# VHH binders against Acylphosphatase (acyP): the designs that were tried, part 17

Target 1, 93 residues: Acylphosphatase (acyP), of Lacticaseibacillus paracasei (q038c3)
Amino acid sequence: MVKLAKQIVVRGRVQGVGFRWATKMIADNLDISGTIENRSDGSVFIQAAGEPLNLAKFVAKVKAGPNPYANVSTYEEQPLEDVPNFRGFQVTG
Key: E = the ipSAE of ESMFold2; O = the ipSAE of OpenDDE; V2 = 0.75 times the mean of E and O plus 0.25 times the DockQ between their complexes.

## First folded at step 16 (VHH; framework vhh_7d4b_2)

Design l5 (from j5 with F101Y Y102P; at its last look DockQ between E and O 0.70; V2 from the best seeds 0.65)
Fold by ESMFold2, look of step 16:
Structure l5 (fold): chain B 93 residues (1-93), chain A 121 residues (1-121)
Amino acid sequence: as target 1 above (93 residues)
Amino acid sequence: QVQLVESGGGVVQPGRSLRLSCAASGFTFSRYDMGWYRQAPGKQRELVASISDSGGYTNYADSVKGRFTISRDNSKNTMYLQMNSLKPEDTAVYYCAKDLYPSEPGYSDYWGQGTQVTVSS
């Protein structure tokens, strides 16, 4: 089926709270591929690709905070047109 | 194989201090957020402090803010919890955890066997 891809930046209480691995668990359950990494400015950067309905569910869970310790105060996304051939969803940094 | 070994627990009087250590092996320590959890008898396990992979970001439960300090030394694969002004309510088994994973059914947990902290007169 058709895949969509997004580049996402989240800010808030998102580093040091298990955000990346909780997000990976959600992505794996929804068959979302991509990457997630901490940025030096305190933000978390995500590239995510998958079927449109699953990607929408993934985005909703990320916005809501992927675990009880995280708090997303800002959420920004951009479409990705040239999607890398991701192998699953990986924590890269 | 992932191993997490807590140490430094003991029996102390209220107002005293303890320093817990967590020695980690079997994974790339510097890639993971780490946490200290505790579980009192008959209660649910709770997060008390967490620290980012680089050490630059820390978080604390309200009940321990200002009294506990989490830190890490990535060159030694070790995380610490400095526990000052201990109270009887801090009595629990303290667990070091690889990241802040939920303990939902069907998921593998990555934490140690724990170290007992008892605060009593």
Scores: ipSAE 0.463, ipTM 0.755, lowest interface PAE 1.6, mean pLDDT 89
Fold by OpenDDE, look of step 16:
Structure l5 (fold): chain B 93 residues (1-93), chain A 121 residues (1-121)
Amino acid sequence: as target 1 above (93 residues)
Amino acid sequence: QVQLVESGGGVVQPGRSLRLSCAASGFTFSRYDMGWYRQAPGKQRELVASISDSGGYTNYADSVKGRFTISRDNSKNTMYLQMNSLKPEDTAVYYCAKDLYPSEPGYSDYWGQGTQVTVSS
C-alpha cells in the first residue's frame, strides 16, 4: 500500500502535558508508524508514516493538540524521504 | 503494576505551606509527564500542575500560579508539589497522575488514593 512519511516539529505548550503519549494513542488508532520525542528546546519532534488519508488525519489531530492540555502554537513539517524501518509508533524521548 | 502513592497532606492555616510527594512505581517514571490533580468537595477533579518527563517544563492552573511549584526527581521516581501561601479554596484531595488525561478512551492513567489537604483558620 502507498505510504507517505513526514517529519514534524511542534512548539507551544507541548511538553509536560501528556503530548507524546496522547500522540502515540492517535497514531496507533490510525495505523501510523514512527517516533516522537521531546527536544531540549521545548519542542516535540515527530516522524510519522502511513497511508495518506490516515497520515492527514494524524497531522490534523496533532495540529489541534492531541489532548485538551496541549496547545500547539507552531507547526512545521517536511517530507521524510528516507523512511526508517519503524516498528509501530514509539515514544523515543 | 503501576502504583502512585501520595503523601504530605495535612491541616494548615491560610498562608502556610505544605509539600506533597508522589512515589511512583511499576513503570518507567522518567518517560512520562506527570501531574497533580485535586478534587474539592462537590467539585470536579481538576489539574493543578504538570511537569514534563525531564522536569524541564511545567504548567500550572491559573489559580495556583506563583504559589505552587511542581518538581520531580527521576532518580527517586518521585514527584513533588510545593504549596505555598495556601488558601481555603485549596482544600481538596490531591492526586498524582500519570499522563494527565484519564477520561480519554485508551489512556491508562493512574492515580493513588490521594492525600487530603485542608486549609482553614
Scores: ipSAE 0.794, ipTM 0.899, lowest interface PAE 0.5, mean pLDDT 92
ESMFold2 (binder alone), look of step 16: mean pLDDT 82; pTM 0.839

Design l6 (from j5 with Y102P S103Y; at its last look DockQ between E and O 0.73; V2 from the best seeds 0.68)
Fold by ESMFold2, look of step 16:
Structure l6 (fold): chain B 93 residues (1-93), chain A 121 residues (1-121)
Amino acid sequence: as target 1 above (93 residues)
Amino acid sequence: QVQLVESGGGVVQPGRSLRLSCAASGFTFSRYDMGWYRQAPGKQRELVASISDSGGYTNYADSVKGRFTISRDNSKNTMYLQMNSLKPEDTAVYYCAKDLFPYEPGYSDYWGQGTQVTVSS
């Protein structure tokens, strides 16, 4: 039962364009757990955990923009070494 | 359950202003990005302006940039569109939307019934 977890920061046209809820739909469909929130600097912060193949698909969809109005200009990720016990994928802020 | 009610439309001459309002109920308004869309007869519905949940980030279609201003008051569950320097090309039904992701089926369930804006002369 191998799960990977990442923290992700995206920048670009990512706030005010429905990014977080579109991302939640993608995560739910891929059985990705975690959280997503807007940050005051204009970025979106994501914690995501799941089966490695599904997590890779999730990342690809986030990088491409989860809906037509989003534009991801920078993408940063780091591994999460201690995986929190997430309950599904939640929009937290 | 979710309700969005647009108001403030009307018939005006070119160069005049209108202010649209969107009254929201049945959901936690402050947790969602919001948008104004419009649809002219025979054309696709298009995003006019959008605003983040806090109000801190806004986006505009090129055709309205500099003329329209989107805003929100989360204490009143209301979103606004100030439309200045109106042109005949702005004639359309204007809709508010709870979410800006009409990418997947079912997102349009969070639309209002629309308010007509007609710029004639």
Scores: ipSAE 0.515, ipTM 0.790, lowest interface PAE 1.6, mean pLDDT 89
Fold by OpenDDE, look of step 16:
Structure l6 (fold): chain B 93 residues (1-93), chain A 121 residues (1-121)
Amino acid sequence: as target 1 above (93 residues)
Amino acid sequence: QVQLVESGGGVVQPGRSLRLSCAASGFTFSRYDMGWYRQAPGKQRELVASISDSGGYTNYADSVKGRFTISRDNSKNTMYLQMNSLKPEDTAVYYCAKDLFPYEPGYSDYWGQGTQVTVSS
């Protein structure tokens, strides 16, 4: 099973809108493991790992906004080479 | 079990103020974004305001911007809605909500029985 991992930072209306837990639901449905947390600068930080096709679907949904209240104005990602041993997808902060 | 209990509603004249409270229990309150919905007679329930888990970020419907203020006290597991300059069109049952996604299958749609707010001359 080939897995890829990404580190993601999103900005916009991404806090106070249920973004994190909505993202977790998407991740769980796509067998994506990783973490998601709010940052003090108003952004959301995501680490995500999974099969390439599922990860692509996950990214697409995050970019679009995981729920109708979210509005992603900026999306940044980079490869995550040293993948932690994720235990599912967790909201860590 | 998740419980949300709204309070503070009432009958007021236009221009007056009310302060709603939502007491939460059955989950780690400080880990979740929270919000207020309202439902007027014959209308669909709509999001009024939301607040991030730490309280650092807030969002408002255009119709209430500048008049309503959402806040929370995580040490008390309580969320508030300060409603100033109330208008007749603010008349509705107000509900507090966890995660703000009550209509999506698989999402929690927990809210309380609501509190009635009536604004009339």
Scores: ipSAE 0.820, ipTM 0.910, lowest interface PAE 0.5, mean pLDDT 92
ESMFold2 (binder alone), look of step 16: mean pLDDT 84; pTM 0.858

## First folded at step 18 (VHH; framework vhh_7d4b_2)

Design m1 (from l4 with Y107W; at its last look DockQ between E and O 0.82; V2 from the best seeds 0.69)
Fold by ESMFold2, look of step 18:
Structure m1 (fold): chain B 93 residues (1-93), chain A 121 residues (1-121)
Amino acid sequence: as target 1 above (93 residues)
Amino acid sequence: QVQLVESGGGVVQPGRSLRLSCAASGFTFSRYDMGWYRQAPGKQRELVASISDSGGYTNYADSVKGRFTISRDNSKNTMYLQMNSLKPEDTAVYYCAKDLFTSEPGWSDYWGQGTQVTVSS
């Protein structure tokens, strides 16, 4: 089936609160592939690919905060023009 | 096998300091955010401090800001909680946790057995 891919930047209380591994749990449950990493400017960077409906569910859960300790104050996304060959969803940094 | 071992608790007078340690094994410590939780008598367990995998970002509950400092040494697989200006309301069992606590299905929550901190005169 068709897959979409996005790159996402979130800011807020998103580092040091278990954001990346909680997001991986959500991604794995929704069959979303990609990567997630902390950036040195305090943001979290995500590349995510999957079926459109599941990707939309993934985005909604990320925006809401993937666990009770996270707070997403800004959310930005851009489409990825080419869908990379991700092996599952991995925490890379 | 994941193991978390807390130490450094004790009975102290108000205004004194304690330093808690959490020794971690059985996982790649440097890949995980870590947290200190506490459970006071008659209360639910609460997150009091957390720290990013690199140590670059920390978060604190309002009740401990300015008094507690979380830190980690990834070369020693150890996390610390420096607790200054202790108050009776800090009395609790303190737990370290891998990956910050979640109740969602499909996660294996890993806690230490805890270390008792008692602050009383």
Scores: ipSAE 0.501, ipTM 0.777, lowest interface PAE 1.6, mean pLDDT 89
Fold by OpenDDE, look of step 18:
Order: C-alpha cells, then structure tokens, then sequence
Structure m1 (fold): chain B 93 residues (1-93), chain A 121 residues (1-121)
C-alpha cells in the first residue's frame, strides 16, 4: 500500500511532559514508523511514515497534544521524500 | 523492575524548606521525563513539577512557581524537589513519577510509595 512520510517540528510545552513516549504509543497503535527526539531549542522533531489515513490520525493527535500535559503552540510539517528505513517508531533523543 | 523511592519528607513550620529526592532504578533514567505529584487529604492528585530527560526544561504548577525547583542528576539516577517557602497548603504526600503524562491505552505509568510533607505551625 501507499505510504506517506512527514517531517514535523512542534513547539510549546512539548518537553518535560512525556511528549515523546506518549507520541510513540500513539504511533505504535496506528502502525506509524519513524523517530522522535528532543531538540536543544525546546522543540520536538518527528519523522513519521505510514498509511495516509493512519498518518493523518497520528498528525491530528500530535497537534492536539499526545497527552493532557502537552501544549502544542506551533506545528510545522513538510513532506519527507527520502524515507529512511525505519524500524518501528523510536525515541531517539 | 521499575522502582522509584522517595525520601526527604517531614514536618516543618511555614516558611521553612525541604528537599525531596527520588531514587530511580529498573529503567534508563536519562531517557525519560520525570515529575513530582502530590495528593493532599481529600483532594485529587496533582502535578507539582516535571523535568525533561536531559533536565533542560522544567514545568511547574502555578501554586509552586518561584518556590519549588525540580532538578535531576542522571549520573545518579536521582531527581530532586527543592521546596522553599513552604505553606500549610503544601501539606501532602509527594510522589515521584516516571513519565506519568500519557493517557494512551496500554501504557503504564510508575510512581513511588510517596513521602509525607507536613507544613504546620
């Protein structure tokens, strides 16, 4: 089946609130592969790939905040054309 | 086996300070955000403070901002809560929490047995 991939950067209250592991749980449940990491500037960087409908659901949950303590004030995304060979969804940093 | 052990609680007068510690084991401490919750008698458990995996970012409840400081030493697998200018309303059992922020099905959060903090004249 056709898979899409996105590169995502979120800002706001996105560190120190369990954002990464909550996102991983969502990704695993939606069969989304990719990576997530904290950046030194306080943002979270995500690469995500999966079926279009599942990826849309994943993005919606990320935007809304993967848990009640997250607060996403800025969401940026771009297509990821060269999709790495992800091994599931990994918290890489 | 994930284990979180709180210490440093006690009975103090208003305006005094306490420093809580949380000793963590059974997981890669440096990979997880950590936090402190508290539960006062007859009240719901509430988040007091949280800290990112590297310690670079912290979050505080409005009621403790400017008085409490959360920190961590990843080399010691320990998280701390410096509690200054304590008030009677800070009286509660304080719990160390491992990434206790997700509500997704299938994810288990961990916390310790708690340490009692009592602020009274």
Amino acid sequence: as target 1 above (93 residues)
Amino acid sequence: QVQLVESGGGVVQPGRSLRLSCAASGFTFSRYDMGWYRQAPGKQRELVASISDSGGYTNYADSVKGRFTISRDNSKNTMYLQMNSLKPEDTAVYYCAKDLFTSEPGWSDYWGQGTQVTVSS
Scores: ipSAE 0.801, ipTM 0.902, lowest interface PAE 0.5, mean pLDDT 93
ESMFold2 (binder alone), look of step 18: mean pLDDT 82; pTM 0.837

Design m2 (from l4 with Y107F; at its last look DockQ between E and O 0.74; V2 from the best seeds 0.64)
Fold by ESMFold2, look of step 18:
Structure m2 (fold): chain B 93 residues (1-93), chain A 121 residues (1-121)
Amino acid sequence: as target 1 above (93 residues)
Amino acid sequence: QVQLVESGGGVVQPGRSLRLSCAASGFTFSRYDMGWYRQAPGKQRELVASISDSGGYTNYADSVKGRFTISRDNSKNTMYLQMNSLKPEDTAVYYCAKDLFTSEPGFSDYWGQGTQVTVSS
């Protein structure tokens, strides 16, 4: 089945609140592969790939905040045309 | 084996200070956001403060803002909580936690044994 991939940047109260590992848990549950990292400007950068319906669910949960302590005030995405062979969803930085 | 060991608790008078430490082992400490939780007798545990993996971002419960300061030293695998102007309401067992910011059913996260802080009278 075809997989879609996205590159995502979120801002808000997204660092220091367990965002990355909570997001990994959501990704693992939805069979989403990719990476997530903190950026020095306070944003969180995500690459996510998976079956279209599961990827849509993943995006919805990220926008809503993956745990009670996160607050996503800005969400931006763009298509990720060529995707490395991700092995699961990894916290990389 | 993940271990988190809290220390620095004790019995102090109101208005005094304590510094808690959390020694971490069994995982790559510098990759995780960390937090301090507390639980008073008969009450639910609550998040007191949290800190990003690099130490650059911190968050505090309203009840402790301006009095408590969270910090970390990634070279020593240690997180700290400086608690100033202590009040009787701060009496609780304090726990450190490894990136524990989800309450989803079936998830078991890691935190330490706890250290007792008692602020008398």
Scores: ipSAE 0.405, ipTM 0.724, lowest interface PAE 2.0, mean pLDDT 88
Fold by OpenDDE, look of step 18:
Structure m2 (fold): chain B 93 residues (1-93), chain A 121 residues (1-121)
Amino acid sequence: as target 1 above (93 residues)
Amino acid sequence: QVQLVESGGGVVQPGRSLRLSCAASGFTFSRYDMGWYRQAPGKQRELVASISDSGGYTNYADSVKGRFTISRDNSKNTMYLQMNSLKPEDTAVYYCAKDLFTSEPGFSDYWGQGTQVTVSS
């Protein structure tokens, strides 16, 4: 199976709103592996890998906000070429 | 099992202050965002304030901005809500909540039994 991986940074109302664990739930449901963490600058950093269609769905949900209280004002992504050996989707920080 | 126990509620006159506490157990407190909800009689439960896992970021409902302050002490597994300049419209049952706000299937939010806050002259 073809897998793609992305590195994502989101900003806005993305901390203190259950963003990380909501994102994990979405990732788990879409068989997306990777990591998510809060950064000190208020952003959320995501590494995500999976089948192209599932990854697209994952990205769409992240952009929209993984829950009703999230508000993503900026979304940045880049290809993740060196994909770590992710074990599921982990909230790492 | 996850437990959230609220305390600090009471009856106060308008303009007074209360400080709510939420004692958490049964999960790694420092890994989760936390928040306070409230439900007034005849109204839906609404988010009052939330705080990130480390406490570095907070969010407030417009109706409480400038009056309420949410904080946490991860070493004590406790979250707080300092409520200043209380108004009658703040009267409600206040609920402590764990990592709320998700609408995805299979995820369950946790909250305590609530503590009553009554503001009346």
Scores: ipSAE 0.802, ipTM 0.902, lowest interface PAE 0.5, mean pLDDT 93
ESMFold2 (binder alone), look of step 18: mean pLDDT 82; pTM 0.838

Design m3 (from l4 with T102I; at its last look DockQ between E and O 0.81; V2 from the best seeds 0.67)
Fold by ESMFold2, look of step 18:
Structure m3 (fold): chain B 93 residues (1-93), chain A 121 residues (1-121)
Amino acid sequence: as target 1 above (93 residues)
Amino acid sequence: QVQLVESGGGVVQPGRSLRLSCAASGFTFSRYDMGWYRQAPGKQRELVASISDSGGYTNYADSVKGRFTISRDNSKNTMYLQMNSLKPEDTAVYYCAKDLFISEPGYSDYWGQGTQVTVSS
């Protein structure tokens, strides 16, 4: 019914540890669309959209670390008021 | 098909250095984080070092920090591990891996055949 969208910034041991592809697998399993990219400041930036319950599960898994090698020390989110027309969940950078 | 070929292993005395190489093919190398793993006799395979797709961020196991350096050359589809100040505890088969191992539905692990590093005498 209703899709929510968020933009998310995570920091910690999140680059060079397979974070983005592990997160894509979680997103695909939960039917979350959006994008994920590494930022030059060491953070990972995510845009994610989906049904509220699935989006909540996605967020929980991201916060916990999507694989054993990642460590999320800081999690920040903001709502996206305009939901982009995402085609699946894509690693963009 | 994805192929990863490790080379550069050997038998060395403690305190010496080795440089490992991983030649990659069958995928867009520059798009993936990469890692070096090792497996010592009687032990589980462990992550030694990892490197982001661009090469800008690296991570190391505490046991090798300050002694090992991971790097990559995306123009040559090659990842490297410079191993300095080698210790007997570093004796293992070393493997390169595409996008660090995870055990999830639909995700595939891609490993090389490994290269033996032996530090003794």
Scores: ipSAE 0.474, ipTM 0.763, lowest interface PAE 1.6, mean pLDDT 88
Fold by OpenDDE, look of step 18:
Structure m3 (fold): chain B 93 residues (1-93), chain A 121 residues (1-121)
Amino acid sequence: as target 1 above (93 residues)
Amino acid sequence: QVQLVESGGGVVQPGRSLRLSCAASGFTFSRYDMGWYRQAPGKQRELVASISDSGGYTNYADSVKGRFTISRDNSKNTMYLQMNSLKPEDTAVYYCAKDLFISEPGYSDYWGQGTQVTVSS
């Protein structure tokens, strides 16, 4: 089936709040593959790929905050055309 | 097996300081955010402070901002809570927690046994 991929950057209260592993749990439940990592500037960087409907659900949950303590103040995304060969969804940093 | 062991609690007068420690084992400590919760008698458990995996970012409850400092030493698998200017309202059992705040079904947070902090005149 058709898969889409996105590159995402979120800012706000997104580090030190369990954001990454919560996002992984969501990704795993939606069969989303990709990576997530903390950046030194306080942002979180995500690459995500999956079925369009599942990816939309994933994005919605990320925007809302993957857990009650996350607070996403800014959300940026762009299409990821060259999709890496992801092995599931990995917390890479 | 994940283990979190708190220490450093005690009985102190208002205005004094305590330093809590949390010794972690059974997981790759440096890959997870960590935090401190507390539960006072008759109250719900509340987040006190949290810290990112690398220690670069911290979060605090409004009630402890400016008084408490959370830190970690990933080389020692230990997290700390420096508690200054303690108030009676800080009296509670303080719990160390691993990668808090995951709300997805099927996942449970890990907690230590807690350490008692009592602030009284």
Scores: ipSAE 0.766, ipTM 0.890, lowest interface PAE 0.6, mean pLDDT 92
ESMFold2 (binder alone), look of step 18: mean pLDDT 82; pTM 0.834

Design m4 (from l4 with F101W; at its last look DockQ between E and O 0.84; V2 from the best seeds 0.67)
Fold by OpenDDE, look of step 18:
Structure m4 (fold): chain B 93 residues (1-93), chain A 121 residues (1-121)
Amino acid sequence: as target 1 above (93 residues)
Amino acid sequence: QVQLVESGGGVVQPGRSLRLSCAASGFTFSRYDMGWYRQAPGKQRELVASISDSGGYTNYADSVKGRFTISRDNSKNTMYLQMNSLKPEDTAVYYCAKDLWTSEPGYSDYWGQGTQVTVSS
């Protein structure tokens, strides 16, 4: 089956609010593989790969905030053409 | 197993300070955001403050901004809440919370048994 991959950067109230592990839960439920990490600038960096429809659902949930405490003010994405061999969805930092 | 133990609560007069502690075990503390909830009598539990895994970012409820400070010592697996300028409306049971704040089905939050904070003249 066809898989797509995206590199995502989100900003806003996205650290200290359980954003990463909530996102992982969503990714696991949608069979999305990839990584998520906090950056020193306060942003969250995501690499995500999966079936196109599931990836779209994943992106929608990330934009909306993976939990009630998150507030995404900025969303940026770009295609990830060289997809790493992800082992599930990992919180890497 | 995940365990969170709160301490430092008590009875104080308005304007005084308290410092709460949360001792965490059973998980890699430094990998998770942490936070404090509180529940006053007859009210719903609300988030008071939260802190990122490294401690670099903090969030506060509007009602406690400028008065409360959340911090953590990852080497001690401990989170703190410095509560200054306490008000009667701060009276509540305060709960330590693990980074499990999600709306996805089947995922439950972890928190401690709570510590009572009473502010009264």
Scores: ipSAE 0.778, ipTM 0.894, lowest interface PAE 0.6, mean pLDDT 92
Fold by ESMFold2, look of step 18:
Structure m4 (fold): chain B 93 residues (1-93), chain A 121 residues (1-121)
Amino acid sequence: as target 1 above (93 residues)
Amino acid sequence: QVQLVESGGGVVQPGRSLRLSCAASGFTFSRYDMGWYRQAPGKQRELVASISDSGGYTNYADSVKGRFTISRDNSKNTMYLQMNSLKPEDTAVYYCAKDLWTSEPGYSDYWGQGTQVTVSS
């Protein structure tokens, strides 16, 4: 069925706490494709694509913190108009 | 074949210092956040300190903040924990970890064998 894609920026205690690899585990379990990277301003940037229900579950888990050590203080998203041809979900930076 | 080997533990008096090392192999060390955990007898394992893949961001448990310093040298595949002003409550086995634990099913924790730190008079 149809896939949706989002660009996500999260801030808080999100770098140096295993956020990216924990998020990859969640994405892989929900069949979400995309990328995740640390930004130099302390934020984490995510591109995520998948079936709407699974993407919503992914977003909920990211907002809640993907592991006990992370704390998401702010969450921003915007839709991606086209679904990029991601190969799985990858930690890129 | 991830391997993590902690060293530098010992028995010291309160107020003294120790420096722990974690030698890593079997993975691309520079791509992962790393952490130091500790576990005292009868207690749950707790995160002591963590450090981002680049070393630019660090986090500390409240109980050690200002006394412990985590660092890493990606050219040597090694992470360190400088422990100053040691207290008896710091007594534990200290473990290094590749990445940090998650609740997701199928997550495989990668821990070293641990190094004992004992602070007693």
Scores: ipSAE 0.457, ipTM 0.759, lowest interface PAE 1.7, mean pLDDT 89
ESMFold2 (binder alone), look of step 18: mean pLDDT 82; pTM 0.836

Design m5 (from l4 with S103P; at its last look DockQ between E and O 0.91; V2 from the best seeds 0.69)
Fold by ESMFold2, look of step 18:
Structure m5 (fold): chain B 93 residues (1-93), chain A 121 residues (1-121)
Amino acid sequence: as target 1 above (93 residues)
Amino acid sequence: QVQLVESGGGVVQPGRSLRLSCAASGFTFSRYDMGWYRQAPGKQRELVASISDSGGYTNYADSVKGRFTISRDNSKNTMYLQMNSLKPEDTAVYYCAKDLFTPEPGYSDYWGQGTQVTVSS
């Protein structure tokens, strides 16, 4: 079973628009594990792990905005080299 | 058991103000972005305003920007909508919502029964 993991930072209209819970819904439907949190600089930080095809679908939905109210103006990612033992996908902050 | 109870609606003349309240229970209120939606007769429900879990970020529909102010008090599990300079076009049932609508399968809608706002001469 091959799983990939990524760290993701998004900016734009991403706080106060239901981004985190909409993203959790997407992650749960795609069996993506990880975490999502608001940062004090207005960005949203995500750690996501899952099967390669599902992770690619997850990333595409995050980039497009996970609901009609969000607008992602910048998207940054990098591989997670040490993958924590995530229990599902959790909103942590 | 999620409960949302809206109050503060009524009948008012154009140009007047109303303040809506939403009392929340049955979930950790401070963990969720919250929203006010409205639905006029024959129209789709629309997001009017939203507010982040901390209250630090707010968003407004263009039609209400500058006239309406959303706020929340996490210590009282309550969200508010101050509606100033009301217009007949604001006539609708107003609903508070836990979180914001998402088109994902399995999304559950959590709204109150709504409060009627009527702006009429």
Scores: ipSAE 0.676, ipTM 0.840, lowest interface PAE 1.0, mean pLDDT 92
Fold by OpenDDE, look of step 19:
Structure m5 (fold): chain B 93 residues (1-93), chain A 121 residues (1-121)
Amino acid sequence: as target 1 above (93 residues)
Amino acid sequence: QVQLVESGGGVVQPGRSLRLSCAASGFTFSRYDMGWYRQAPGKQRELVASISDSGGYTNYADSVKGRFTISRDNSKNTMYLQMNSLKPEDTAVYYCAKDLFTPEPGYSDYWGQGTQVTVSS
């Protein structure tokens, strides 16, 4: 099975709006593994890995906002080549 | 079991202040964003304010900006809503919420029983 991984940074109204745990729910439903954390600059940092189709769905939902209260104004991603050994999808900070 | 208990509601005249509290238990409070919702009679429930897990970021409905302040004390597992310059249109049942709504299957928000806030002359 082919597995891809991405590193993602989102900005906007992405903290204090249930972004992290909503994202985890989406990840769990799509069999995406990785991590999500709040950064001190107000952004959210995501590492995500999974099957290409599921990862695409995951990314689409993150861009749209994982819940109605999120508002993603900036989305940045890059390939994650050195993929950590993720244990499911974890909210790490 | 997740438990949220609101307090501090009451009846006040316009221009007065109230301070709501939400006591949380049954989960790691400091790991979750929290928020206050309100629902007036005949109206839909709306987000009033929300706060990030560490308290570093807050969000407010336009209708309460400059008047309401949300805060939290993670050492006490408590969230607060300071409501100043209250208006009649602030009259509603105010609910404490763990995290915020997600439409994904299998997820449900946790709410308290609510506390009544009535602003009338």
Scores: ipSAE 0.800, ipTM 0.901, lowest interface PAE 0.5, mean pLDDT 92
ESMFold2 (binder alone), look of step 18: mean pLDDT 82; pTM 0.843
OpenDDE, look of step 18: ipSAE 0.795; ipTM 0.899
ESMFold2, look of step 19: ipSAE 0.462; ipTM 0.758
ESMFold2 (binder alone), look of step 19: mean pLDDT 82; pTM 0.833
ESMFold2, look of step 21: ipSAE 0.449; ipTM 0.745
ESMFold2 (binder alone), look of step 21: mean pLDDT 82; pTM 0.843
OpenDDE, look of step 21: ipSAE 0.782; ipTM 0.894

